# VHH binders against Protein HEAT-INDUCED TAS1 TARGET 1 (HTT1), part 35

Target 1, 277 residues: Protein HEAT-INDUCED TAS1 TARGET 1 (HTT1), of Arabidopsis thaliana (Mouse-ear cress) (q8lfw5)
Amino acid sequence: MESLLECFAITDGKCHPDCLKANNEQEDYDACQSAALVAVSLISSARVIFKIDSKYTEYSPQYLVDNVGKEEVEGEMDQPSCQYTVGNLLSYLVENVWTKKEVRQREMDQQRREFTVKDCFEFAFKKGLPRNGHWAHVGCIFPVPPFACQIPRVPMKGEVIEAANVSEALKLGMQQPAAARLHLFSPEFDLVGEGIYDGPSGNETRYVGLRDVLMVEAEKIKGETVFTVQICYKKKTSFVKVSTRSMILPLNGDDESQVTEPACLLVDFCIPRFSIN
Below, E stands for the ipSAE of ESMFold2; O stands for the ipSAE of ESMFold2 at other seeds; V2 stands for 0.75 times the mean of E and O plus 0.25 times the DockQ between their complexes.

## First folded at step 22 (VHH; framework vhh_7sr4_2)

Design bb2 (from aa5 with G54E; at its last read DockQ between E and O 0.80; V2 from the best seeds 0.79)
Fold by ESMFold2 at other seeds, last read:
Structure bb2 (fold): chain B 277 residues (1-277), chain A 122 residues (1-122)
Amino acid sequence: as target 1 above (277 residues)
Amino acid sequence: EVKLVESGGGLVQPGGSLRLSCAASGFTFSDYAMGWYRQTPGKQRDLVADITSEGYTKYEDSVEGRFTISRDNTKNTVYLQMNSLKPEDTAVYYCAKGRGYFSWRPEAFDSWGQGTQVTVSS
């Protein structure tokens, strides 16, 4: 088993050299990759914080991208080509990785269900996760192998804890970094710099959408609670201070169907709470 | 102006106990995480324990089970109860104030007191 894992580890740290996602300019947003990256970051952090892992251990975001939301097929594991054997592994690598065989990317993208960070946590608690490198190149631009469910995974036990409001989100963040989703408005977000992001501010505002973020700090500034989040936006990872004030958000732009009830810029707070061993 | 004043240090034999206190002023105490750092001569200052205003705590591995951090928000005071002391616990102990309610980033603490010496030897 060690020899098989070393095959994946030799290509660890990046996708296959010809992988379009690793080597080419990508679209500025991929919701599933965003959720997977946030999820593994929080899982790795929580496992170190609560001393389940003795040191920071990276888990595979690509495994989440490839497997969250997929149906399990009865009997698939019993088929000869689906068994986790040296022969099947080498055949997959020869046919898909080393010979640079490709599958049309749009067909792969269209086949996967969109998922959230919460979905990633639930999947991890149900199925476990492989360490990073044990999966890195298997699902980059190649089809998921039939024996994917048999790849060794670290089992994980716990539950997802959500917060209903800013006060509860603050308490989650005191325990560990938390996931959240941020309502982005252009140009306000692009112009925030080192200040506090206050969302929409006038006639020129456009709703960009929700983005997955990591809530990593909270402080009181001029009497108001402000969260600092880590976000990857337009290929740049940065930390942004975000207002927690309640406000009316023009989520549909200027049409008549705008949201009329107060909301916050940060929503959908959750953490992966691991069971203590 | 933030002021942090430590007390309770001293000389103690191995296996003994000490309780450190930190009186805080110049800020709204309940809005901030608090912590204790220690520094051995010739080494960098290391976080020993911290505590949020809601009582969530974290400990360095070498002190977990032996040290207990606590706070009294009505007295603006942070404590470090140190039991089963070992010679390697010898250091200057500093009370620290966080940047806010919590931080998981580097430089989570932005203010320190002058320190109190703890020496564990026979």
Scores: ipSAE 0.783, ipTM 0.897, lowest interface PAE 0.5, mean pLDDT 79
Fold by ESMFold2, fold request of step 23:
Structure bb2 (fold): chain B 277 residues (1-277), chain A 122 residues (1-122)
Amino acid sequence: as target 1 above (277 residues)
Amino acid sequence: EVKLVESGGGLVQPGGSLRLSCAASGFTFSDYAMGWYRQTPGKQRDLVADITSEGYTKYEDSVEGRFTISRDNTKNTVYLQMNSLKPEDTAVYYCAKGRGYFSWRPEAFDSWGQGTQVTVSS
């Protein structure tokens, strides 16, 4: 079986060359794209596992990137310009052709918003998701058109289930793949290979940050529960075994924001639990 | 050494029932998912059902509602209750041990028994 998680790529269809070039110059990691990709992978998996979808169906991570965390405006759905018509498409293109730089900046600002996998699940249960390829905006240099709200979405009903500890996380993973976030330390993570990632190991360690991961296996190794996660890191996906031991992590921040309590390398476990009729 | 011994197979008429058992030894049973596969001559083994140590189950579509997998962690035994049997259920049934508590990756099972024959014919 192939990887459940693919590294995020820019929008479907054809983008303006300058937008592709600007996107490629952007930071390697984008938290919103990461969260959206993990979220749609888990939604697709859960819907097949619980036989809500008859076959594996891909949903749009770009829709999540574009819409999660945006405030709803009263009456927005009812505006004439919000209708998905040929006339509105043409008007949108005419109105926005001459402001290309401003459009690219707005789209980049959207991609810089931060939200979590949990936020993505809650949004999907509230608003539904379009299938991959059904959601589009007109290239990287245009704002999301007002009539985009009329693009068909698959309705989704359910709730987010979280785990507070390793035992609960194990039970979630027994039912379906789960989301988590991994504390990354350099150089330890880059050097783990086929071993078990144990986090910081000495004076030369540097905290890289949190990364969204897909928990896909669990086993007992030498008396300790070890989770295998799938992660996209440095544009490559891989499977990594991660220790579940509790430890003091040297995280970045001021003294009040530093973690002084024992913590695990994997945190924020959750799954989307769909309601079935 | 991991050891899995299946039993309970046999000949049964369509609509009948059988209960398969698998006695496990050589590992800490409660640390592993367990499963049943079946194989028709000339074909690869196919998953029929599996069960985690906490009792979460999954079933192949063609057996859902007719077969029930269960386990007794105190007896190191996994069972497959097979009801409403059909001729297409005829196969060798294999007990399988998972690689750990669970896996959503390919080849989630790494150890197998010798199999028990189930034949459904009139």
Scores: ipSAE 0.783, ipTM 0.897, lowest interface PAE 0.4, mean pLDDT 80
ESMFold2, look of step 22: ipSAE 0.753; ipTM 0.876
ESMFold2 (binder alone), look of step 22: mean pLDDT 82; pTM 0.821
ESMFold2 at other seeds, look of step 22: ipSAE 0.738; ipTM 0.869
ESMFold2, fold request of step 23: ipSAE 0.775, 0.776; ipTM 0.895, 0.891
ESMFold2 (binder alone), fold request of step 23: mean pLDDT 81, 82, 82; pTM 0.816, 0.821, 0.821
ESMFold2 at other seeds, fold request of step 23: ipSAE 0.773, 0.766, 0.772; ipTM 0.894, 0.887, 0.891
ESMFold2, last read: ipSAE 0.773, 0.779, 0.770; ipTM 0.888, 0.893, 0.891
ESMFold2 (binder alone), last read: mean pLDDT 81, 81, 81; pTM 0.817, 0.819, 0.821
ESMFold2 at other seeds, last read: ipSAE 0.781, 0.777; ipTM 0.896, 0.894

Design bb3 (from aa5 with F109Y; at its last fold request DockQ between E and O 0.98; V2 from the best seeds 0.81)
Fold by ESMFold2 at other seeds, look of step 22:
Structure bb3 (fold): chain B 277 residues (1-277), chain A 122 residues (1-122)
Amino acid sequence: as target 1 above (277 residues)
Amino acid sequence: EVKLVESGGGLVQPGGSLRLSCAASGFTFSDYAMGWYRQTPGKQRDLVADITSGGYTKYEDSVEGRFTISRDNTKNTVYLQMNSLKPEDTAVYYCAKGRGYFSWRPEAYDSWGQGTQVTVSS
């Protein structure tokens, strides 16, 4: 074998056609994939902005989906099934690719975990990330092979920096794009268009949940600070202006608790801060 | 309405220095990021340096260490100090106003001055 990594990326770094078809037919939000995509975008951006990478480098969001939240198995590298050999590659292909009956069950199992963008950053700082071409589509339709731990990873060291308020978030955003989570309300979010998303209004409002976003712009409109976020919602990526004022948020009670104190629509601001250590 | 007026351009020998200034009016200067772009005939305008409303700066690789962007909010003015000039720095330099405090979006700057010519020639 001249390149195991290229075998797993047989579609030239694009998603496998079966993965594209499955993803296009999904209507449900996938929180794990969303967090991984936001995390990779921020890592790639920050590494270019701070000149750690000389060119924009795509890292694998699927690696994060496959591995974040799992405890390490000590000694896994020493097991015969984890070694990169022709026999192990063929066994993986026979058992998991060419006999496709269990593929959907394994995909659903990998998508059940819940993790955040912060969890993705911490994982990347601990384990590094493979480039997208090295891990592309592994785990999309196929189970993670036992020898995947031998796939090269770019080491990354740093820490997660969080902002407690709008003023701190503004300072983070001036240095690099930032992650945040947005409280979504229907139908208000669907109707915002080019305006400012102000959250809930009226008695037909329903809480959709939190969505991971990239905070990429800030401006003053009518005396108030407004953040612009990039969001992928219903498979459409767009930019939305979001109010930063405190307000009472009517949660549906299908969350852990109803919040009775004022809160902002954007919460959990964070960025990755890289170091040499 | 927004008005940006550049000054300080001219002819200079390689290795020389120039300081560009941009006087801004028609908006609340301290609320906006500002930048300098340059354009060679037949090419698109390229970002040289910018500075957020809070003073964070970025530079194109080819000018880093040689050029310094700064702002004076009391004079509504942004500056570009250009040292160790090279013939490749020859261009029309434009002052630009951003959309707000900062932006990482494409086309982050959408208001422009008339430009000032910088020529580096022996």
Scores: ipSAE 0.746, ipTM 0.880, lowest interface PAE 0.5, mean pLDDT 80
Fold by ESMFold2, fold request of step 23:
Structure bb3 (fold): chain B 277 residues (1-277), chain A 122 residues (1-122)
Amino acid sequence: as target 1 above (277 residues)
Amino acid sequence: EVKLVESGGGLVQPGGSLRLSCAASGFTFSDYAMGWYRQTPGKQRDLVADITSGGYTKYEDSVEGRFTISRDNTKNTVYLQMNSLKPEDTAVYYCAKGRGYFSWRPEAYDSWGQGTQVTVSS
């Protein structure tokens, strides 16, 4: 069985040309991919920091994209087509990798679900994660094989810890990198450069939405606490300093007459805290 | 002006103990993470231990259980208690100041002391 796994891993570690082309042509923000990428980065980081993994180990974000939010079907793993066998592996490879199967994948992509980084952590603690390379690359359009539930997964145990305020977020960040979501405004975010992103600043501002980020640094600048986050936006990964000031945010367009509760630009801080048992 | 002054190095036998101190000035000490690095000739500086502004600690595998980093914000001083010393611990030890409360980014430390020599030899 080791020879079979090595054959399948070689195929899974090499993206089909159609998957590479589709990934390169993806223009729209994909919230599920974003959450999954942040989640696996934080899981890998925490497992090294707390010495659960002896070396930095990459886990599959596409496994999260494909499986988070799906309900378990009793007996699904017992079906013959779902078993991880030589015959089922060869059938999948012939049908989906070597002969192209574009129509089925398009229909499956149209059924995508929304989920958060927190959902990804909870899923990982319940189901475990396969290593990257044992599952398709992120953005790959290969259909999920029927025997996917039999692919080996690293078991993970822990809980999600959230922060309600900046002080709690600081404490989480001192232990390990943390997830958060950032309120993005255009053009202010595009123009921040090396400065501090402080949100909307005029009547030309437009709310873009929330983006998943990695909170990796905190410092005091001119008396104020500033977080540095890693963000992928418009296919560019960068580090951005973000104000922690409370403010009234115009979340629907650029209308400043909206009455809302004060909010911070960064919200929904959480970390995956692994169990020591 | 940031100033970091290490002390407490010296010659010690294997199995012995040393306590390094780093006196800090020129910045608000309690707002910054602090660390200890060590360097052997011909190699890059390696993190030995660090401590966030809030007191969370991290250690390199080879020293965990033997070394203890601590800080005293009233004295603006960070310490490294080194127990059960081994010949492999021989190095120049540097005190380092972080960029802020904490950082998980590459090059998280931006200021350095002159270093203090620790030699473990029989």
Scores: ipSAE 0.753, ipTM 0.882, lowest interface PAE 0.5, mean pLDDT 80
ESMFold2, look of step 22: ipSAE 0.745; ipTM 0.875
ESMFold2 (binder alone), look of step 22: mean pLDDT 82; pTM 0.820
ESMFold2, fold request of step 23: ipSAE 0.738, 0.741; ipTM 0.870, 0.875
ESMFold2 (binder alone), fold request of step 23: mean pLDDT 82, 82, 82; pTM 0.825, 0.820, 0.823
ESMFold2 at other seeds, fold request of step 23: ipSAE 0.730, 0.742, 0.734; ipTM 0.865, 0.872, 0.865

Design bb4 (from aa5 with A108S; at its last look DockQ between E and O 0.64; V2 from the best seeds 0.71)
Fold by ESMFold2 at other seeds, look of step 22:
Structure bb4 (fold): chain B 277 residues (1-277), chain A 122 residues (1-122)
Amino acid sequence: as target 1 above (277 residues)
Amino acid sequence: EVKLVESGGGLVQPGGSLRLSCAASGFTFSDYAMGWYRQTPGKQRDLVADITSGGYTKYEDSVEGRFTISRDNTKNTVYLQMNSLKPEDTAVYYCAKGRGYFSWRPESFDSWGQGTQVTVSS
């Protein structure tokens, strides 16, 4: 199996041109892909920080995108088509890569599925994750081949730890980078530059939605805690300082007279806590 | 003005120990991560150990298990206990102040003291 995995890793040019073209035309944001990217980054970081991995190891976000939320098929691992052989690989390539049947439909279906970073951690603790190089080529080929079930996965054991408030989030962030979700408002977020993102500022603001982010830094500015997050937005990865003050957020963009409970711009803090077993 | 004053350096034989102290003033000590850097002549300063405002610690691989960073927020002081010292630990050691409670970003320390010499020689 190792030699077949090495063939996948070194045969970089075998993806169908239309598959490459479709991937390059992907929109700036995909909720499933964003959560998977954040989850893998945190898993890789935490495993090095807590000395579970001896060196930084990249795990596959595409495996998470392809598998989180899906029901397991009983006995799938025992099927002959699940064997990782040259014959099964060739059959898959003939049927799915050298013709582009259903590629665009499967891509649209995948874009509709939504899951969170927490879902990704729970999945990884249950199923493990393959290394990025081993799965990345398979993920370029859409749909997922049946024998993918036998690609080796690194087993992972742990639990998700969440924070309900800023004080708890600080404690999580001191141990390792943490996941969170950020409420984005336009044009305010696009204009923040090196300042502090303080959310909506008037009646011309538009709610963009939630984005998965990595919380990597915290400081006190004028008595208030400010988090720095890493975010990928409009294909740019950047660091943004975010206010933690409670405020009224116009989340749906409807009638400005509508009152909602105060909320923070950053929500849903969590980390993966690995077992030392 | 941020002020960091190191003490406790000196000459030690291989296998010996030293405890460095850094007295901090000019800022709210408990709001900031603190660290220790070291530098040999002609080289850049390297982070040896750091401690978050909440007491979580990290160490350079070469000192893990031999050095211990700690802090006393009532005395505004950060310490570096150095055991099993080796000749390669010879350097000027600098106390450092972080930008905030913690950081996982590069260049997360923005202020240094004047340093204290540690020499490990037989």
Scores: ipSAE 0.732, ipTM 0.869, lowest interface PAE 0.5, mean pLDDT 79
Fold by ESMFold2, look of step 22:
Structure bb4 (fold): chain B 277 residues (1-277), chain A 122 residues (1-122)
Amino acid sequence: as target 1 above (277 residues)
Amino acid sequence: EVKLVESGGGLVQPGGSLRLSCAASGFTFSDYAMGWYRQTPGKQRDLVADITSGGYTKYEDSVEGRFTISRDNTKNTVYLQMNSLKPEDTAVYYCAKGRGYFSWRPESFDSWGQGTQVTVSS
């Protein structure tokens, strides 16, 4: 149990560097990298908690970024280019790394793909994941090597379990850390410090968007259930306490003709539930 | 003031059983995770088992299958049933209170009892 606590502590204060390189000059946030990072963190944690992995094992978030949402091509595995050879590696490097202009266009295309943490779990259950360090891909460069089918992957079987409300989310969180998405408002989120993030507070509040988070703790403060989440925001990973009260959120504010139902700041709770066979 | 009082320790032969109890007061027991730690001389306290406010349990590998943690929220008591005891289980056992309903973060337990001695020997 202290080993599990220590595993979470090693991620404190830092975003995973391998998935941020290509976007640092232009974009502060990449939804695909965020979803992939949250997904592998939860997969690694759950596999240790349920004793599927004997020790904390890092899986590749880059593999998820490269492959989630792509269609399979029939017959591709039979081609000589799908073999894991020195020649095929060199051909990949020549065509995709050393051809500077094509790499920039492909990075732009990959930045536009959208998928969620749930999509990452479903992909992992279908295809498995390589361990971090076994994926022989140069950073976030697209396209995926043809010989990717030869990369060792850890098979993973299971299903995604979702929670519809705070009570169900508590039950998920007691079993393992859970994914969620957090509605962010500026400047309120930047100013929360050690307090409880309570969302929008005034006329100058601005909706930033949803961010993927790891829900890792829950407590009762003055009669209210408060979740603590780990979030990477503005290149910094931190823990934030978040209110679970229902409220009407000014997500857009332009369309007064649409009634907005009450919502919580944290939504889309889910966990990966593994099967062992 | 949080108060945790352990009982049920003692001397037992290898292969025997003991049931530890921890009476808790000074807080709303059902809102908190609880745990058992043990400490041998010259070493740090190690987590043996814990139980969330909702009853989900976890165990150190060396005790899984032999020890059972449980709680009774009507009596504000957490228990550790210890079966098939081995000399390696000899230690002072401490009851611990968590920070909230559950936590996956380090330093998740913040209050401790005085401990109860468990000795397994012939």
Scores: ipSAE 0.725, ipTM 0.858, lowest interface PAE 0.5, mean pLDDT 79
ESMFold2 (binder alone), look of step 22: mean pLDDT 82; pTM 0.825

Design bb5 (from aa5 with R99K; at its last look DockQ between E and O 0.72; V2 from the best seeds 0.74)
Fold by ESMFold2, look of step 22:
Structure bb5 (fold): chain B 277 residues (1-277), chain A 122 residues (1-122)
Amino acid sequence: as target 1 above (277 residues)
Amino acid sequence: EVKLVESGGGLVQPGGSLRLSCAASGFTFSDYAMGWYRQTPGKQRDLVADITSGGYTKYEDSVEGRFTISRDNTKNTVYLQMNSLKPEDTAVYYCAKGKGYFSWRPEAFDSWGQGTQVTVSS
């Protein structure tokens, strides 16, 4: 049981050394990478919790980053250059790795489409996911090879279950860890420490945006439900207690006629629920 | 003051059954996950089973199918039904209180009782 709980930490990808270097030099926040990391953590956790995987299995977040939202071309998977063969792998390695071929910026930009954790779950249910070690060897910072569609993937079937409110989210969290998004305000979030993050608190508040988080704990504090979430922020993974109180959030401020509705700091709760084959 | 009082331990033959009870007081029982730990001499306490405030259960692999955790919020009591007992189940069993409704983090439990001895031997 303790080993299972240790798997909630976001882990760095196991990539070619040049890929690890390039990943570390990316901008501080990448919404697609964040969504992919949260998604694979929850998939791995749920599959062990419900005995689908016999042990904790890491799946590739980079595969999600590279492929979610990509247009499919009919017949592409059947072309000779798209087949996962020793010959095609060697040709790719010679062209792109061993001769140190420079990765084209346009192909990198094409792979940085916006998507959410929910999109990652839906993709995984449709296409499956490779284990982390299988994808990272050839697809990190170099052009995705034509035969990537043939790399072995673990099939996954299921549905995304969402929670509309705190009460529903609590019930989901009792079954398995859940995904959510957190409205982040500066400097309040940087100053929360071991307290409860309660969002904006006055002058000089700046809205940072939404961040993907893992909800892992819930308790009642002074009569209110408080969730603990795991978040990676400024390259540091931490646990933060978050208020579930409905409040007016200063997300929009340029249109006097626009009325902001009450909202919670945590939104978009969801889990992957796997089907039994 | 949190108080957890275990009972129901004893000596049984292999293959036998026991039912442990834990009477809880000093907190709002229905707001907390509860669990059972066990400890053999020279080893750390290990979680055997737990149950969330909403009734969802988890078990250590070696007891799954043989042990059943349950709770009665009207009596502030958590139970561990132990069937098909084996000599390796011999240990002191401790009732544990969680930190809140549920936790998926390490060290999810923060309070224990004094324990009750379970011995499985001929």
Scores: ipSAE 0.747, ipTM 0.872, lowest interface PAE 0.5, mean pLDDT 79
Fold by ESMFold2 at other seeds, look of step 22:
Structure bb5 (fold): chain B 277 residues (1-277), chain A 122 residues (1-122)
Amino acid sequence: as target 1 above (277 residues)
Amino acid sequence: EVKLVESGGGLVQPGGSLRLSCAASGFTFSDYAMGWYRQTPGKQRDLVADITSGGYTKYEDSVEGRFTISRDNTKNTVYLQMNSLKPEDTAVYYCAKGKGYFSWRPEAFDSWGQGTQVTVSS
């Protein structure tokens, strides 16, 4: 059955061209895609680091995007159309790919729910994850097929470990890469280059929002702990050094006169901690 | 000025043991990850083991279970205990200093010593 799933794949394992076109036309930032991408990266990394996977294994972020927060449909597994068979796959292909129906259903299926990296980890521990090739090609731009629940998933057991502060986050990062969220300010973030991003500065700073990041490195620079994070911003993946000092952040748009409590630029640190069974 | 001085290399028979030491100076040792690399002629240096500033260790698959990396922050020294040595372990071993507390990126180490020769032969 694995070879049938791969009939959607382009030669080099990338998504179907129609999925690539739809993805390229999305807005610059999608919080659900961001959380799912960070989550699968950390799961893949942790599973290799702790020798649960013998080699780096890519898991499906699209499965998380499609399924986190959705309730199970009662009795769905027992219906003939929900069975993972060659016949059902061909019927799905005829209905959704080969006839190329232009239906309102595809537009509705692109409606996304909000969830966090932590939600993704908890979902993965409960439901498991399929390998990227098994799911991503079926669900990129088409309705989730009824037989999707039968697609093979790697079972996973574990818990989410969170850090309350920078010191705890540093200890987690020594064991494995960690997730975090970064407060972005314009133009400061766009101008950081190879320097240390230290948040708002000057009269025309604007709050962009929170972004999911991978914390991958930590060092001491001029007496301060600095984390390096991997971030995807404006469709570009890069590494940025981030200050860990507490500061007052003007989080509500253009009004810098608003008083806020001191906070760090990086918040919400967590990792997936697997149970070895 | 960062200075790393390896010692403890030598000739040993298969199945034997050696303990490498690396004395470090010129930086705050406890703030940095440390590692051991090895190099055979005509090949690139390969990471053998590393240890974060907080004491978390990682090993190349071929040495795990046989080699142990450790550090003593009071002596500014990192060690590599090598047991059950095999002929394929023959190489020049280099002590390495990391860029900071830890790194999961390529090029995590930026300073090396002169190396110490380890030779495993009957």
Scores: ipSAE 0.755, ipTM 0.882, lowest interface PAE 0.5, mean pLDDT 80
ESMFold2 (binder alone), look of step 22: mean pLDDT 82; pTM 0.820

